# Designs tried in a protein design chat: VHH binders against HTH-type transcriptional repressor CarH (carH). Part 4

Target 1, 299 residues: HTH-type transcriptional repressor CarH (carH), of Myxococcus xanthus (q50900)
Amino acid sequence: MAERTYRINIAAELAGVRVELIRAWERRYGVLTPRRTPAGYRAYTDRDVAVLKQLKRLTDEGVAISEAAKLLPQLMEGLEAEVAGRGASQDARPHAETWRESMLAATQAYDQPRVSDVLDEVLAALPPLKAFDEVLAPLLCDVGERWESGTLTVAQEHLVSQMVRARLVSLLHAAPLGRHRHGVLACFPEEEHEMGLLGAALRLRHLGVRVTLLGQRVPAEDLGRAVLALRPDFVGLSTVASRSAEDFEDTLTRLRQALPRGLPVWVGGAAARSHQAVCERLAVHVFQGEEDWDRLAGT
Below, E stands for the ipSAE of ESMFold2; O stands for the ipSAE of OpenDDE; V2 stands for 0.75 times the mean of E and O plus 0.25 times the DockQ between their complexes.

## First folded at step 1 (VHH)

Design b09 (framework vhh_brivekimig_d4)
Fold by ESMFold2-Fast, scan of step 1:
Parts: sequence; C-alpha cells; structure tokens
Structure b09 (fold): chain B 299 residues (1-299), chain A 121 residues (1-121)
Amino acid sequence: as target 1 above (299 residues)
Amino acid sequence: EVQLVESGGGVVQPGGSLRLSCAASGFTFSDYYMSWVRQAPGKGPEWVSSISSSGSTILYADSVKGRFTISRDNSKNTLYLQMNSLRPEDTALYYCAKDYEGWDYSAFDISSQGTLVTVSS
C-alpha cells in the first residue's frame, strides 16, 4: 500500500545488475534481505534498488563484492535518511527550512546557545551527510551571501561558521576510516575558508575513502613532507578567497613543485574555477561537481 | 560540463504571474541543492530561493516570500519558479544555479544566459 516494491527482474533493470548476480550477492554476502510476496517471491523496495546501485558502482570500479559489502553500512546511513524522509509523517519535527531560519535569527541576535541547540537538533534528526547537504551547506551559502550583501556582520558570520565547523570536525572524527583509496586534504596556503573542505572530507569518508585532513595554514613545503610520508592516491586542495591570476599561479606552482610529479592534484572552490586555465597549464584537476566525487573515490 | 538553460520570462503587468523553468544537464541534478538568483539592471546578483535535492527543504528571500514558489522535477532534471503577484521591483534577469558543492562556501556561479522578466504597466 504505502511502499512500492519490484520483482527481481524490474529491480535488476533499475539497478543495472543482472538477476543471477543479485541472487548470488544475496545468498553469499547477505547484502540485502528483500521482502517476500504472499506467493513467496522476492519484493525489492526503492531502498533495496539503491543498495544494488551502490554495490554495482563499487564492483564496476574494481572493489571486490566482499569489500563493497563492508562499505555498505556507511552508504546505507544516507539511504536510510532518504527512505525516512520519503516516508516521513513527522509534523512535530522541525523542517530543514525552519532550522536554518532559526539559526539565522539566532546568529543576528548573537544568541550562541540557541544556534548550538538548533545544531544539536539537526544532527540528532538527520544523518551527517544529509545534515550537511540539506541544512549546513545551504546555511553557510546563505550566510556568505548575506555577509557579502552587508546584511550580516563579520562577527555574525564568524560566530555561526565557527560553531558549524566544530560540529563538522566532530562528525568527521566519528566517520569510519576507509580502506581502498587515500586522499590528503588541505586548504591553499593562507586560505581561511575550510567549511567546504570539511564537507568534502565527510563526503569522501562516506564514499569509503581514507581521508587525512590537514586543514588551514599548511605551507607548501609541509604539505610535500606529509605527502612523502603518507603516500596518498591524491591530494585535494581548497581555495575560495579571491586572488589575482598572478598570485594564484605563483601559489599553485609552488604547491605543484612541492608534490610528486605523478601524484593527482585536485583543487576545489570558487578561486580554482576562476583560474581554470592556470590549473590546466599546471596539470591540476579542477573540481566541477558530482561526477568528480566518483573520480576522487575511484568509483 | 554543467549546463543550465532558463526559460519562461516575459513582459507582464503588475499583479500578474509567470512560471520560469531551468533545464539542467551535465551533472546528477537530483543530488544537488538548486537556487534561483536574479540581477536587476545596474545591481548585483540577489538570491531569490533555494530547494534541497529531495525538495523537502525550501528557502525564500524576504522580498518574495508568499508570492513565489520554487519546485523541482528530478525525473525531468528541471527546476521551476512560479511567480505570483509580480511587482515592478521583480524586474530582472533570472538565473538558476547549482550550489558550490561541499568544497567551497562563496556565492553562486552565474554563467548561463538567464531569462528576462519585465514587470511594467
């Protein structure tokens, strides 16, 4: 009645996984427990189809099904939030819109305890990645826009940003350490905007990537030394603050020279997109969007 | 390549209505927060409205709250803005925008053609 289900042949078509493989995965690795119809046939939910899509993505990228199954609990955290959100009849709980409006009002009033209380409510109600995507990142974008337009002061922006930062760091600490890929993430030298980098770290951990987060104020030489010791599969750098083309090229050249020649380097943020030609010339990848998460994760 | 194509603008009298559409391609539309941003002649960009990936979370600028409705159809990769009770100050080029991902924090990237809305008597 309430929940739509599919027969195995339709689930196979929707997920892009052949029927025989679904049966093998279920029997051998226990990756899903489909419901049974009154006639005794398997009934796959939208959640089951989403699980199959995740397993297909991982195995297509060379991850063994046994390892993909181990990563599934991390991935299912987001799927459970999606399923809960779709089936929700929770009129009594605050919506993401209400939480953001409340935090903005509290920020304007310098009501730090209220901002803290709402952040606690958000993180209790939503899984980490969904909380970031639907509440925290939109809040930070809105705060940034209001600060640029003069509606919020620097002090108000810093107040909410520091509180959000503390919570994101705690969420990253709680995320399982991945195994199949390793990335080192840092801000550009003298870059102070790290919220996007923290969100990237959280998303990569959710995708099963091991992340070493170095954060703000890492000189190029120190990054180079860390990379030689850690031997990651890639380096991800964040750059947001506006820079001249000359300053950007000088900084990126020093970073590229400090890192091993064959190591993939990815740069994200508004300043990277503004100077894409410089990045191309220096053989540095510019983060453009959703497809690049899969590239970074090796999926 | 992220591509956004806005349409539905036009000339309308005060109190009238228009529905804007944004056709998205080059990214997984259903995974991203989407926004409408407008730019009036001689002014900087002004954020209008945002909608979460699932559509469960919606935000409006105070200037449009109660008059505009943002919505999305993930099966068609399309974002909509229903504009009612239009006022002369709503006159602007309207752009749709994907958020900056979790990797940055700055304002929206407006690189498409936009769609022009003119409210005049």
Scores: ipSAE 0.020, ipTM 0.222, lowest interface PAE 5.7, mean pLDDT 77

Design b10 (framework vhh_brivekimig_d4)
Fold by ESMFold2-Fast, scan of step 1:
Structure b10 (fold): chain B 299 residues (1-299), chain A 121 residues (1-121)
Amino acid sequence: as target 1 above (299 residues)
Amino acid sequence: EVQLVESGGGVVQPGGSLRLSCAASGFTFSDYYMSWVRQAPGKGPEWVSSISSSGSTILYADSVKGRFTISRDNSKNTLYLQMNSLRPEDTALYYCARGDEYYWTDYFDYSSQGTLVTVSS
């Protein structure tokens, strides 16, 4: 009922086994019985991925695949016992949900030292992108909703947002400088939601892209002057606040006109996804998925 | 571990209606924006709709505005998508996804199985 599944390409990445090899093992040795989606795609479970990892380990150690397949039931019994034991003896350190709850509680109490301590714990325990995805972005979302519903004050929202922002900026400065591709990143005019833009900047820096971050509330004409001086390979824009299709089109038209015609423009955020047809008409790319990171990075 | 199980797909005629459900487990459902994302065979994923953790903020893709309604029940850890006035273009595998508008892009867990919606005569 509640079982997570992966497509073959993702199962291959998780297990470190090529897609072609997985298909061959399934066909010849029957070691996996992946389910099929209604569309006909193979659906691999976490257990299937574990099986693939064990088969890879055995074959890497010199065991022929036919023999590895015969040993699999016994090894999976041992692996399941080990995984259960490892889970039961897991580190007593806070997990992502606990860190988020601690920071939210500290924010409600105006306990800035506690928020700082938990942020330091998160960044010591997790790589930067994982810290953002699993802890910081969900926290900011929760804080934003509580502020919107009236259960958090402006001061509480400012407290945690300022501290998260400072940490993200520090991570950006610590990332290696890119040299081969350059992007200018800014929010839409009058857009104040910048945390998503900071997350995008962090990912691009980790992909080796040089990022000039202009931040929130950048007028179209000022962005135009900046790109003339900087001559970037692309412009990335963030737009989160709800806008009518008419207001969105008017703003994006002004932005497109302020920028060189041949300069690629990418837009991300909830409002961009809400108005994809407008973006397409104005020859602006909407950021929709993981492959778009490679397109922005030039690979 | 995050688990998302979609249901409610099927075959309907143009103009018909379907209600999709997503049962979530392995995370605090009430802490996350939730989204519906669809993928037609041979095409990339298309974001359809998002709802904030409290349900106070709701967003729709232009292609589905006025026809689809997203909702959630945090007491049951369940996300819903009511689809009305279905068109052949809505034919796709529909995914329940954990997503957040605070990302420059919504980060979606496409690891869920999805539920197939086919709009045909």
Scores: ipSAE 0.010, ipTM 0.334, lowest interface PAE 9.8, mean pLDDT 78

Design b11 (framework vhh_brivekimig_d4)
Fold by ESMFold2-Fast, scan of step 1:
Structure b11 (fold): chain B 299 residues (1-299), chain A 120 residues (1-120)
Amino acid sequence: as target 1 above (299 residues)
Amino acid sequence: EVQLVESGGGVVQPGGSLRLSCAASGFTFSDYYMSWVRQAPGKGPEWVSSISSSGSTILYADSVKGRFTISRDNSKNTLYLQMNSLRPEDTALYYCAREYDSWGEGMDVSSQGTLVTVSS
C-alpha cells in the first residue's frame, strides 16, 4: 500500500511544528525532502511527519537543530513504529466546527458575552495562525454568506465581525516586530473585505516582516503618499469582491501608477486570481500559495 | 447558508473511473478557489486538487497527477473531479471545499462527503 500525503499545514498540525519552522529546517538543514507539486505545494508522507516529530522533541529538549539533524540516521529505526502507530489524525477540525457553531448560535441570539467567551476559548486552545485559518476566517465567511442570503441580519453580521476584528488586531500587536523587511498592506480602494488582509498581516509578522496595515478604503493617491513616507520593501493589496475586467484594470492601473515602478506589488484575493492576465500586464504579482509567504518575507 | 453537496461516489474496480460533482449554494461560487480533499478511514485528510475562480490555475497532489482532472462550471455552481485509473489506495471519503481566506491557506470543507471504494 502506498503511503498517503499531507499538505504542509496538516503535516505541521500532526507533528506539532509550525509551518515556518518546517520550511526553515527543510531549506537550511536538508532534514527532509518532501514531494512538491509544480505550484510549489509540499506533499509530506507519514515518514516525513515522523521525522518532524523527532526533530521537535529534540529541539524542545534544548538540542540545536543542526545537532538534531545529525541524529536522525540513528533514529531511523523508530520511523516504522511511528508510522505504524498513526491510526487517527490529531487536528483541531472537530473542535473548530463546534466553536464555529457555538459562535454562530450566540450571534443569532445577540449573546455578545457568549461570542466573547468562545473567542477566548479558541485563542487559548490554538496558536494565532491556526485560530485564524480554522475558526475565525471560516466563521466570518459563513456569517457573510448567511447575511447575503438573508438568514442573518446586518446587525448580527456587524456584531461578530467587529468582535473578531478586535481579537485579530490584538494578535497583530502581540506578534513580534520585524526589522529585516517592511510591507505595507491595504485593500483595493472600494474593497470592504479585510479579514484575509488581517490574516496575511498576522502571518507576515510571524515570519519577521514589519507590517504597516492601512486596511479598507485607501485611495490610490493616499497609498502612494504613505509609500513615499514609509519606503517599504513591498506593497500587498487585497481584492475579494467580484469586479468587471474594466473596473479591475482601471483600479489596478491607478494603484500601479501611484507606486514607484521598481517597488514589488502583490495582490491577493479571489478577484486578483480571476484577473491574472491584467496583473501580469501591469507587472503585479498574484499571491498563489504557501511559497509566496517565503518570497514576501525575503526567506 | 453555505451548502456544498457532493455526489458521484460509488464502488468501482481497479483501473475504473468515477466522476464526482459538488453542487454549491449560498455564496457566489464564481468568486472562490475550490478544492477536493479526501480522507481514508482512520487517517488524516489529504488535499487532492484546487482550481481557481476562472479555472485558469489548477493544482494536483502528486499522488493523483495525471489520473485525476478537476474542473468547474460557474454557470451551474458546480465543481467536478474526474477520476481515472483508480487504485485501491484512492478509497476514501471525498469532500468539496471552498477557499475562504483571500491570502492564506484555509478551506471551508463540506461535512457530508461522498464515498469512493475501489475494490475487486
Scores: ipSAE 0.017, ipTM 0.251, lowest interface PAE 7.7, mean pLDDT 77

Design b12 (framework vhh_brivekimig_d4; at its last look DockQ between E and O 0.02; V2 from the best seeds 0.00; counts 0 for: pae O 12.6 > 2, placed apart)
Fold by ESMFold2-Fast, scan of step 1:
Structure b12 (fold): chain B 299 residues (1-299), chain A 121 residues (1-121)
Amino acid sequence: as target 1 above (299 residues)
Amino acid sequence: EVQLVESGGGVVQPGGSLRLSCAASGFTFSSYAMSWVRQAPGKGPEWVSSISGSGGSTLYADSVKGRFTISRDNSKNTLYLQMNSLRPEDTALYYCAKTYVYRGGEYFDYSSQGTLVTVSS
């Protein structure tokens, strides 16, 4: 199950200990070895927060931190019972909805530091795929809907979208590099929606696939040249924007012809599902469900 | 563990109405789009309708536009499908589906028993 975790600023607030003091205690006395998230920052558990509270109590009572640190082994037995009771009934983590609402409110206020803090908290609290599925992807969808309805301006939409994109890229770089299977991922020509492609890349990296992410604005001929150089096991293409059947077929035909005849080509996104018959005629696979991730990963 | 329990199906005359419900558990309901998918005997699955996690966006198959309305109550983790002006060709098992909008595109995660809708005279 996912254990609750907190960023250093939240751990500091919960424990009543300033951030600088927590860093000093860790650096000098080794009282905590917080986990690192895939994005590379410290993740403090409920147990870590309880340790910080206990150290604060002892130092407030006049015990030197060096002596308080030496007492930790005997105190931890009592703390583990306390943490178990607190975690079960009283110390509820914010729900995904609360994080999304907080980020939307901060975005409307142009409070970039607050958006950043909440994003960091999400990534510390949830495994990468769950963070994407339950917070980041729904946030991007909600932001798009609010922009369409006039609740968010273009500037506000760009602010939050760029920050989410940066975190997704960080998660991709932190993911294990696959060695036995390689996919090249790109958007359809003229396709501007890349967040779905980033999410697909994250899932494939999680499944142990090496991913070369080419992103937006890759002409068919340039994709063909890249594929000849990289020799991937498959190509994955994302297409979201609505297209006529004729335009879709023309574009996919050019892509198919630019790629080696025997190379598997997969297409995902709303437009691909709208034109499945065209994909089948051109011997292109359409991403349709959970089982297709394993097919892409070669498992 | 993701669980989806459909209900509200039954036998109805052409032109009649039914309201389907889907009770969801085991995941953060408000974070996912939800869909209704149906399967008539001897045919493959047909997507019917989708609703975004916030409820702000809805989509319908051409065959049901103007007759069906999808809605959700995130406080109750429940998805609904209001079906009006029912036709014999609407006869099918109806499944609700957890829907992933990103990660390679929109796809449907369902494996429940469904709820049977029969439109007959």
Scores: ipSAE 0.369, ipTM 0.742, lowest interface PAE 3.2, mean pLDDT 82
Fold by ESMFold2, look of step 2:
Structure b12 (fold): chain B 299 residues (1-299), chain A 121 residues (1-121)
Amino acid sequence: as target 1 above (299 residues)
Amino acid sequence: EVQLVESGGGVVQPGGSLRLSCAASGFTFSSYAMSWVRQAPGKGPEWVSSISGSGGSTLYADSVKGRFTISRDNSKNTLYLQMNSLRPEDTALYYCAKTYVYRGGEYFDYSSQGTLVTVSS
């Protein structure tokens, strides 16, 4: 419900415009009407940041700032009206499909600036969980499938994955701070694929859970040390890459032994589902569905 | 609002076939992987099969591989499970699930109803 706002330093960083220039534009052209906080600071909204980006883009293209300011209301109204005013379901393609198609086309052309622009559009238009679930994660899956089949190169896959990952980390850091239950999240030792772990962290934060995210390739002994210091309510682990049953059992045994008995341990990912019986024998929960989010969040 | 409605369950003899359907609405179907999950009497949920949003990648539990075929029609927002050579062990309540995946981090959002498959002599 609370509209996200920024102090001028952060707004400047987000828009790529110097603080002094923002103040000058506001003063001389009246293109921004930021609120004042009770403490007296200017508070800039996401819309204000979008205005600054448009002014920066136009002036970088050689448009005089006085002319850019005159054009801005029409541009902003047109863009928002087009997005908001299409209530007709018959002739509208879902925006998520359009965004993914645009990003794929840009990726095929190695057009990194265009991929960045489309990502900015997605993040401006959708709440964080929807952006992740409907655009970012499906895009990464599609890109991975195309790379596996040979219709995208490794370089094209990396170009998209690196930029999407950066935005996903930003979404995570902007997520609500959890105040209930504490989860420690990590990937298995030797596990490189962290995108699912980041998605789980994002979801848990939006459910009110405090999350300590340890990331990729966490050795069992180090996880044990962290857990003893942090004393979380649960540990969540991710494992994706194919593993022999023997390797999976050896690794999970070391992880379980490094953690306090009685501490709930959950494992998600394709490798965990392939070895469900091992998880059960070691008293490790396999993450399987929506009800499990409620258990993790304590609801 | 997300809705998943399973159909096509019933009673069959061992060796028989059934085709399950799942009609989806309230979300961009092509954006999500979809899965079938089953729950046999007295057991916890068991993953059966998954298919990517594009339909280009499928995955099966060892217990059903070669007998079951998952498919989807994105133009009709419908997920399918063709079940052949059915065994008594396949008796379960079958759920379709909207699946959130990026290789390694998937989870399932089940419907509450499911469709019952009974394989008995």
Scores: ipSAE 0.011, ipTM 0.486, lowest interface PAE 9.1, mean pLDDT 79
Fold by OpenDDE, look of step 2:
Parts: sequence; structure tokens; C-alpha cells
Structure b12 (fold): chain B 299 residues (1-299), chain A 121 residues (1-121)
Amino acid sequence: as target 1 above (299 residues)
Amino acid sequence: EVQLVESGGGVVQPGGSLRLSCAASGFTFSSYAMSWVRQAPGKGPEWVSSISGSGGSTLYADSVKGRFTISRDNSKNTLYLQMNSLRPEDTALYYCAKTYVYRGGEYFDYSSQGTLVTVSS
């Protein structure tokens, strides 16, 4: 199986490094030797992207790129060692709370580096889906609740949420590209909580499902157009924020109308679960749990 | 150079069992989480299972949960997948994958040749 590769623009985006800088680094310091596609384009591996991320980190810390390039092998070894030492815990549950608390404390202190470090620990210790289910999702829920209660500021919420999002996106990119089935995933038009959707995408990808992720604030009509073009096997919608049954029904009706008849539509999130009767009336499936992943995957 | 060599594949009847092995070299094996990924004919890759570097943490796809067991022997640089109660839908090329953990996420390297598992009556 061919290693997943990215074009330079995608690699740049994933690493947070400008394309020009990547080219410069390659040319001047030889830090990467990307493969070339048959068409002659550079193909970057996940490893390449990781290298780029490390270089970026170092340079952001004020290390000269020439020096960073020299340190890269050591850093990679260090990362390997760190991962080795941290992966020993069978039950992440006891650590999950500690990790969440640490990240919350760091968030409150606006200590982004500390949040990042704890995230690294979590991802080193746990497989992607487990990390999401046991640590990241609960963290985000807690963050949301605290924000809502006024114990965290918007800035603090954004700080931690964006960091977690970035990690999830990275995990998604690292996940196998499935083609067993195709799902289009989107949030409700006014839904601001996208992490559940990202988690769903991650799960589906690992189940071999091709996922088109549209994200937040997708108008119903645009979703319809996309679905017509893509012809997926199903649509997955995420709605977390509480709303009245009437509002929920109105929104879901609009969405259902925009989509082809007979196309399976799934809705996940707390709001969806709370309005199951509405979903049933509209012939929309409510995601309930683990059994539904198999249904979505067609297994 | 990272090398991953899968073995143990074969033809089995439904309900049968197989044990896959993956010999790893070219990196500090115990420092990395490892995964199994499979690809059925005409389908995309599907993640099957992961195990932490120390072996203390495991995760399974729902499709194989309760039937498959991932394990590793770090002294032998070997990853294992015990597959029980095999089903026709388990037919696939199975690959072992090195997991990279870096700032910004997790990465999978599963560019090996794989081992073929065929479950048929």
C-alpha cells in the first residue's frame, strides 16, 4: 500500500509552514527529500509533515533554521523516547482526568505551550479514537460548560478548542483513506460546535468510510447541491446546542428537503438525541451509539 | 530505514483463526505505537487495531472488537494480531503500521507489502 502523500500546498497547510519556506528549507538545508509523483510533483509523507512541524516549532522559538536542521535528528529521537515512556498506561481513565485538569489549568493561565505539551502526552499515550473519546471530547465538553457558566472566557475557550481542533484535523489526515462508503458530514447551519463532527469523521475514516467534511455554517441549499454533486451513501449532521423542538424541526425539515429523497440522513449530538421524535417524523436517523457506527459503515 | 514485514496470512474457513505477525526494524520499536490496517479488494484501507509502545493500551475497530487481539513483543520487535471467529468480510490484505506521535497529531506509516487473509467456505 502506498504511503499517504500530500502535495506541497497541503503539507504546508498541515505543518503551518509557507510553501516558499518549505522549498527554501529543502533547498538550503536538505531537511526533506520528498518523493515525486509520476507527474513530477513533490509528494510529502506524514513523516515529512511531522518534520516540518518540528522545524516550525523550533524556528518559532527563535532557533535559526540552520540550527534547527541540525537538531532535528535529536528531536525526533527525543520524541520517540517520550512516546515510549508514556505509552505504558493500560487504563488511561485515571490519567484522563489528570490530563483534562492540566489542560484546563493551562488554559486558564493562557499557557498555550503547556496545553500543547499535555495534548502531546495524551496522543502519545492513547490511540487516536481513544484519545478523542476519553480525553478530548470530555475536555471540550467541560470547556463548553465552563464557558457557558462564565468560568472561562471566550478567549480561553478559543485557545484550547483551536488547539484540540488542530490535533483532530491532523489525526484525520493521518487516518486511512476509506472508500467503502461515502459520507458527507456537516453541522447544522447555526451549530458552532464542530468537534463532535470531527470525532465522527475520525471514527468513520477508521472504519474505511470516505468522508467529505463540510464543517460549520453550511446552508441547507448548499448542502443539497454538494450532495447532488458528490452522491454520497449518507449524510451525517451534527447538532449539539440545545434548541426548542420547534426550531429543531424547522431546521431539520429544511435540511431534509434540500437532500435527495431516499438518501439516509443521520443526526448526531445531544440536541438530536433530545428531539428523537422529530427526527423520526422526518425519517432521519438519530445516532445513538456504537452500533450505529456499523450501520454508517455498512458493516 | 523503517522496515515492516507482515506474515501469517492464509486461507481459512469462516469461524477459523489466524495469527498475524509483523517484524519491525529500522527504528526503536518500543518507542512507537503500532497499528494494523487492512484493505479488502475494491475497498479502501480500514483501521483494525492499535497498541501503545509499551503494550499497555489497545484499541479496536468495532468490526473486530471481541474477535481480534493486538499484542506486541518489544524484545522481538514484533507486532501480533490474533484473529478469531473470522468472517468472509475479514478478507483483506493486512498491514502493520508504525504510529508517529508529534506535535500536531498522529501519523501512520503502513507502506509495507501486507499479508493476505482470505476467509472463504
Scores: ipSAE 0.000, ipTM 0.211, lowest interface PAE 12.6, mean pLDDT 84
ESMFold2 (binder alone), look of step 2: mean pLDDT 80; pTM 0.804

Design b13 (framework vhh_brivekimig_d4)
Fold by ESMFold2-Fast, scan of step 1:
Structure b13 (fold): chain B 299 residues (1-299), chain A 121 residues (1-121)
Amino acid sequence: as target 1 above (299 residues)
Amino acid sequence: EVQLVESGGGVVQPGGSLRLSCAASGFTFSSYAMSWVRQAPGKGPEWVSSISGSGGSTLYADSVKGRFTISRDNSKNTLYLQMNSLRPEDTALYYCARHLYTSPWEGFDYSSQGTLVTVSS
């Protein structure tokens, strides 16, 4: 069945437990059995993260890990009963949908203070990556589609998008920096859709990758100069706006030529997927799915 | 409690057709773009097709253009993949995926189970 899952680095961040310790706890005490994706990486559920949080709490309080592991079944039963009780008594929609609809209604009314209040509530209630995945990214998707259908005006779309962007940039500045792996991220030349790139930067930072984010509308020559100075381990490029195969190939060829030939280049977004054969010919990787996060993070 | 349940896979002869379905629950289905992703034996995951939340826009991998059609019924919270002119190389586990804007590009939230499509030669 489909269920939100996290890879070990994300689970570690959410639980506040380092990756090596999670592996040790699993190996020595059998405290959880994460399932594996078809790609072979570990998949940690929200329940697995809750288990890790309880183990961290107990060990931080001075309880030995072996004793904490023995207490888990009773503690998890209590947590599951509490969650089920709140769920059973729920007469309202899930919080994520409630927050998104509140922000949408406020946006339609040009109620900037209300949008700000709900954004603050979301970020206080959820860890940064979960806030982005479950609330902010779905909101931006909904807003974009309503703007395209004419249900939202350009001004309303700009209002909420700018407020979300400001919060994402703040989260990026607060995110931890990696020490041993470095990526430079930019949009394609003349590409203005940057929210996906911001989300990717946030995830990579939480995976321990140092990210230099150059953002939207970066000319190929300027990207080349930045890369020569920074000497990153890879370059990640975002391309969302629809392009002909010829235009895509011309643009990507200029980008490839501006970058060192041996440097890994990754491209993502709807346009990259549409033109995967062009990417392969130019020795450029296309982001395909969740397994590629480990490849980018060097894990 | 996000749930994505794939069905419709099976064994089919080359040149045959199959329709895959994905029943979604636990989220506002119409607010998310959806994709089909497949993994052939011994290969990594390959993105197959995407559809916007409204159903107004679709994208296809070059390997399936003209043969596969993605569609959705938002009133039933169901995603479909109509596969025609099937080839042995289409043999794979097929996964229903919800789009997340957590990649430089786009992340997926998909089922670990999938539905198996086998095109026998």
Scores: ipSAE 0.027, ipTM 0.446, lowest interface PAE 6.1, mean pLDDT 79

Design b14 (framework vhh_brivekimig_d4)
Fold by ESMFold2-Fast, scan of step 1:
Structure b14 (fold): chain B 299 residues (1-299), chain A 121 residues (1-121)
Amino acid sequence: as target 1 above (299 residues)
Amino acid sequence: EVQLVESGGGVVQPGGSLRLSCAASGFTFSDYYMSWVRQAPGKGPEWVSSISSSGSTILYADSVKGRFTISRDNSKNTLYLQMNSLRPEDTALYYCAKSPRIYYGEAFDYSSQGTLVTVSS
């Protein structure tokens, strides 16, 4: 994998140095020459962050920045050893943790510009699917957990969820339309949890599938009409909210009956896995995990 | 199979201390928020504390702030709860929980054995 890089705001957090100080040190003392991303942003490496940490330690100890800058050649061996220890991992996981924690802190502070900046950094640093799997989906889990525990308000949950949703929808619109395979994706009729469905749409678009996304709260009869008009190769349904076995079976039976018998129907989400026997009886496929993406895409 | 095994409970006097441990297996421990949840006799479950996958974000219920400390060791797949200044109201079965992935519709699993903490007056 490519060497990890950070935008100035994340480098500032990692090093414990304000953004304004980093710019001043760079401009006035030439201590850093960060590379530029294809998007034109400054790209700070783990080495650059280590340099910033050392400069902060020296200035905190009372050394003037001009004198600290003169010590950089002597710090090179120490920095190389430190960077070797940190840069051993080529995984984006350490960055993913930092980005998630930054967005959570910004959400608690109602700092929408900060959440936006970190989302932009994530999407510039990672391919769309990797951004979803390693940052955005875990972030949504963390937000849901904190909302359930009472540590995030409904307003804070809505703020970050709407921002993530907007970015996912933009990524979907940017992808080329598939030509050979077409899926219609919707939530169960009374299901409000949409983010898993958006992630599935993104994954399928990446695999070259044309996706018609109908979203939340689609009644069975309306889904049936859409399917007759669109004639897709499959229907994918998301169901997350807990349901009784009776309610689940009644709803899925109506969905199955509204759709052509020969049309493959896939259901994903925790409620589907909780009621797998019902799905099997009604000739509905349950999404089990990573192995099923290629099956949905017809590859 | 997700397995969580709690230990370290016991009987202590008010003002005493206990350290709980949770050994996790069957999932990528370092990917998940981990939580401690307790259930006092005759009451529903009460969330106590959570810790992010990296350990950088820590949350506490108001009832335990300043007295309890949550920590984790990702190299050992182990979650800890250091409980100080224990009160009779802290008497409960303590459960370690893998925080649910809400977008996947997962729920907290309290089917583990738990570890009993009794603060005797």
Scores: ipSAE 0.000, ipTM 0.158, lowest interface PAE 13.2, mean pLDDT 77

Design c01 (framework vhh_7b18_3)
Fold by ESMFold2-Fast, scan of step 1:
Structure c01 (fold): chain B 299 residues (1-299), chain A 121 residues (1-121)
Amino acid sequence: as target 1 above (299 residues)
Amino acid sequence: QVQLVETGGGLVQPGGSLRLSCAASGFTFSSYAMGWARQVPGKGLEWVSYISSGGSTEYQDSVKGRFTISRDNAKSTVYLQMNSLKPEDTAVYYCAKDRGYSWYRSGFDYWGQGTQVTVSS
């Protein structure tokens, strides 16, 4: 079944927002990525109209559009309820598995507009943490495995990973900054797998933790300098790529020595699990489960 | 709400085989990585094997080549085929659900009740 769409003039009337303002919001703040018809016109969904109504409400209440735009991921959590309130649901939400299958098929076809549309649908339908856990992270895992098996090319992997990364960064910017506890998050030296670290950052921000995200390929000595300047309450490190026990111990030893002795250091990822005994000897915490998020957040 | 029910444990002689099954309910099974962990009396939980939502598998070095993990998404079930069992494999085996794509792959949020595996002559 086709989803109802509106041209910009009709969307403007339905939302109570002038056409010129919608174009300004799209161009300057990226608040909407409307579909394109085969004729090249913008096609606004009922969900897009609901987003425009929320932005209008916030700006009418005195919230600056830049701040309202940052709230979009949270606003999208409620939009399905508003859209559903218009009558009997002919617009049934697909299951998480269906969204992942659709994005995988679109990725194989190099169909960026379709990947974008499904990502927007996921983020409108699910809370940010649930979207990550049930759709985005399983998709990235599946894509990575298919790339390693030769079923997907590097270009196909990069296509979807770049689009997911852009959405995760937007969610992070919209998440609460936190005020009471501060963590510095980085990947291990030479580690390029950052999506799990982005997910951890998102979860910590929703737990009220201020996060400084340093990302990929951070050398031990550079992390040490950043920590001296920022004075965080803890450091969280991600290590995914397979490493020998000797290489892991050498790297973790340099990391531990580069950081203040009393500063808690947490390590997660597949490689940390494989070398847990090394972590224990070096007084580094290995993430073990749900309770550890509260420990990181300071409970 | 979330339930994990293990079956297939028992007594077996060294060199024998067992197949463990874990029936899962209360969550979107296909979206989550599943694993097996074991606990020897007096020790903490030791990870044994993982299977991702996409079907990729990982094994603890001590069981690699002897154990095989698999899943059936249509049945919401994960399996552990254990071959060439050794006395050191004697433990309570737990089916475990990962919290989703974890920055930490060993992040279990739910365990089953456990099933006893005893390898002895």
Scores: ipSAE 0.015, ipTM 0.443, lowest interface PAE 5.4, mean pLDDT 80

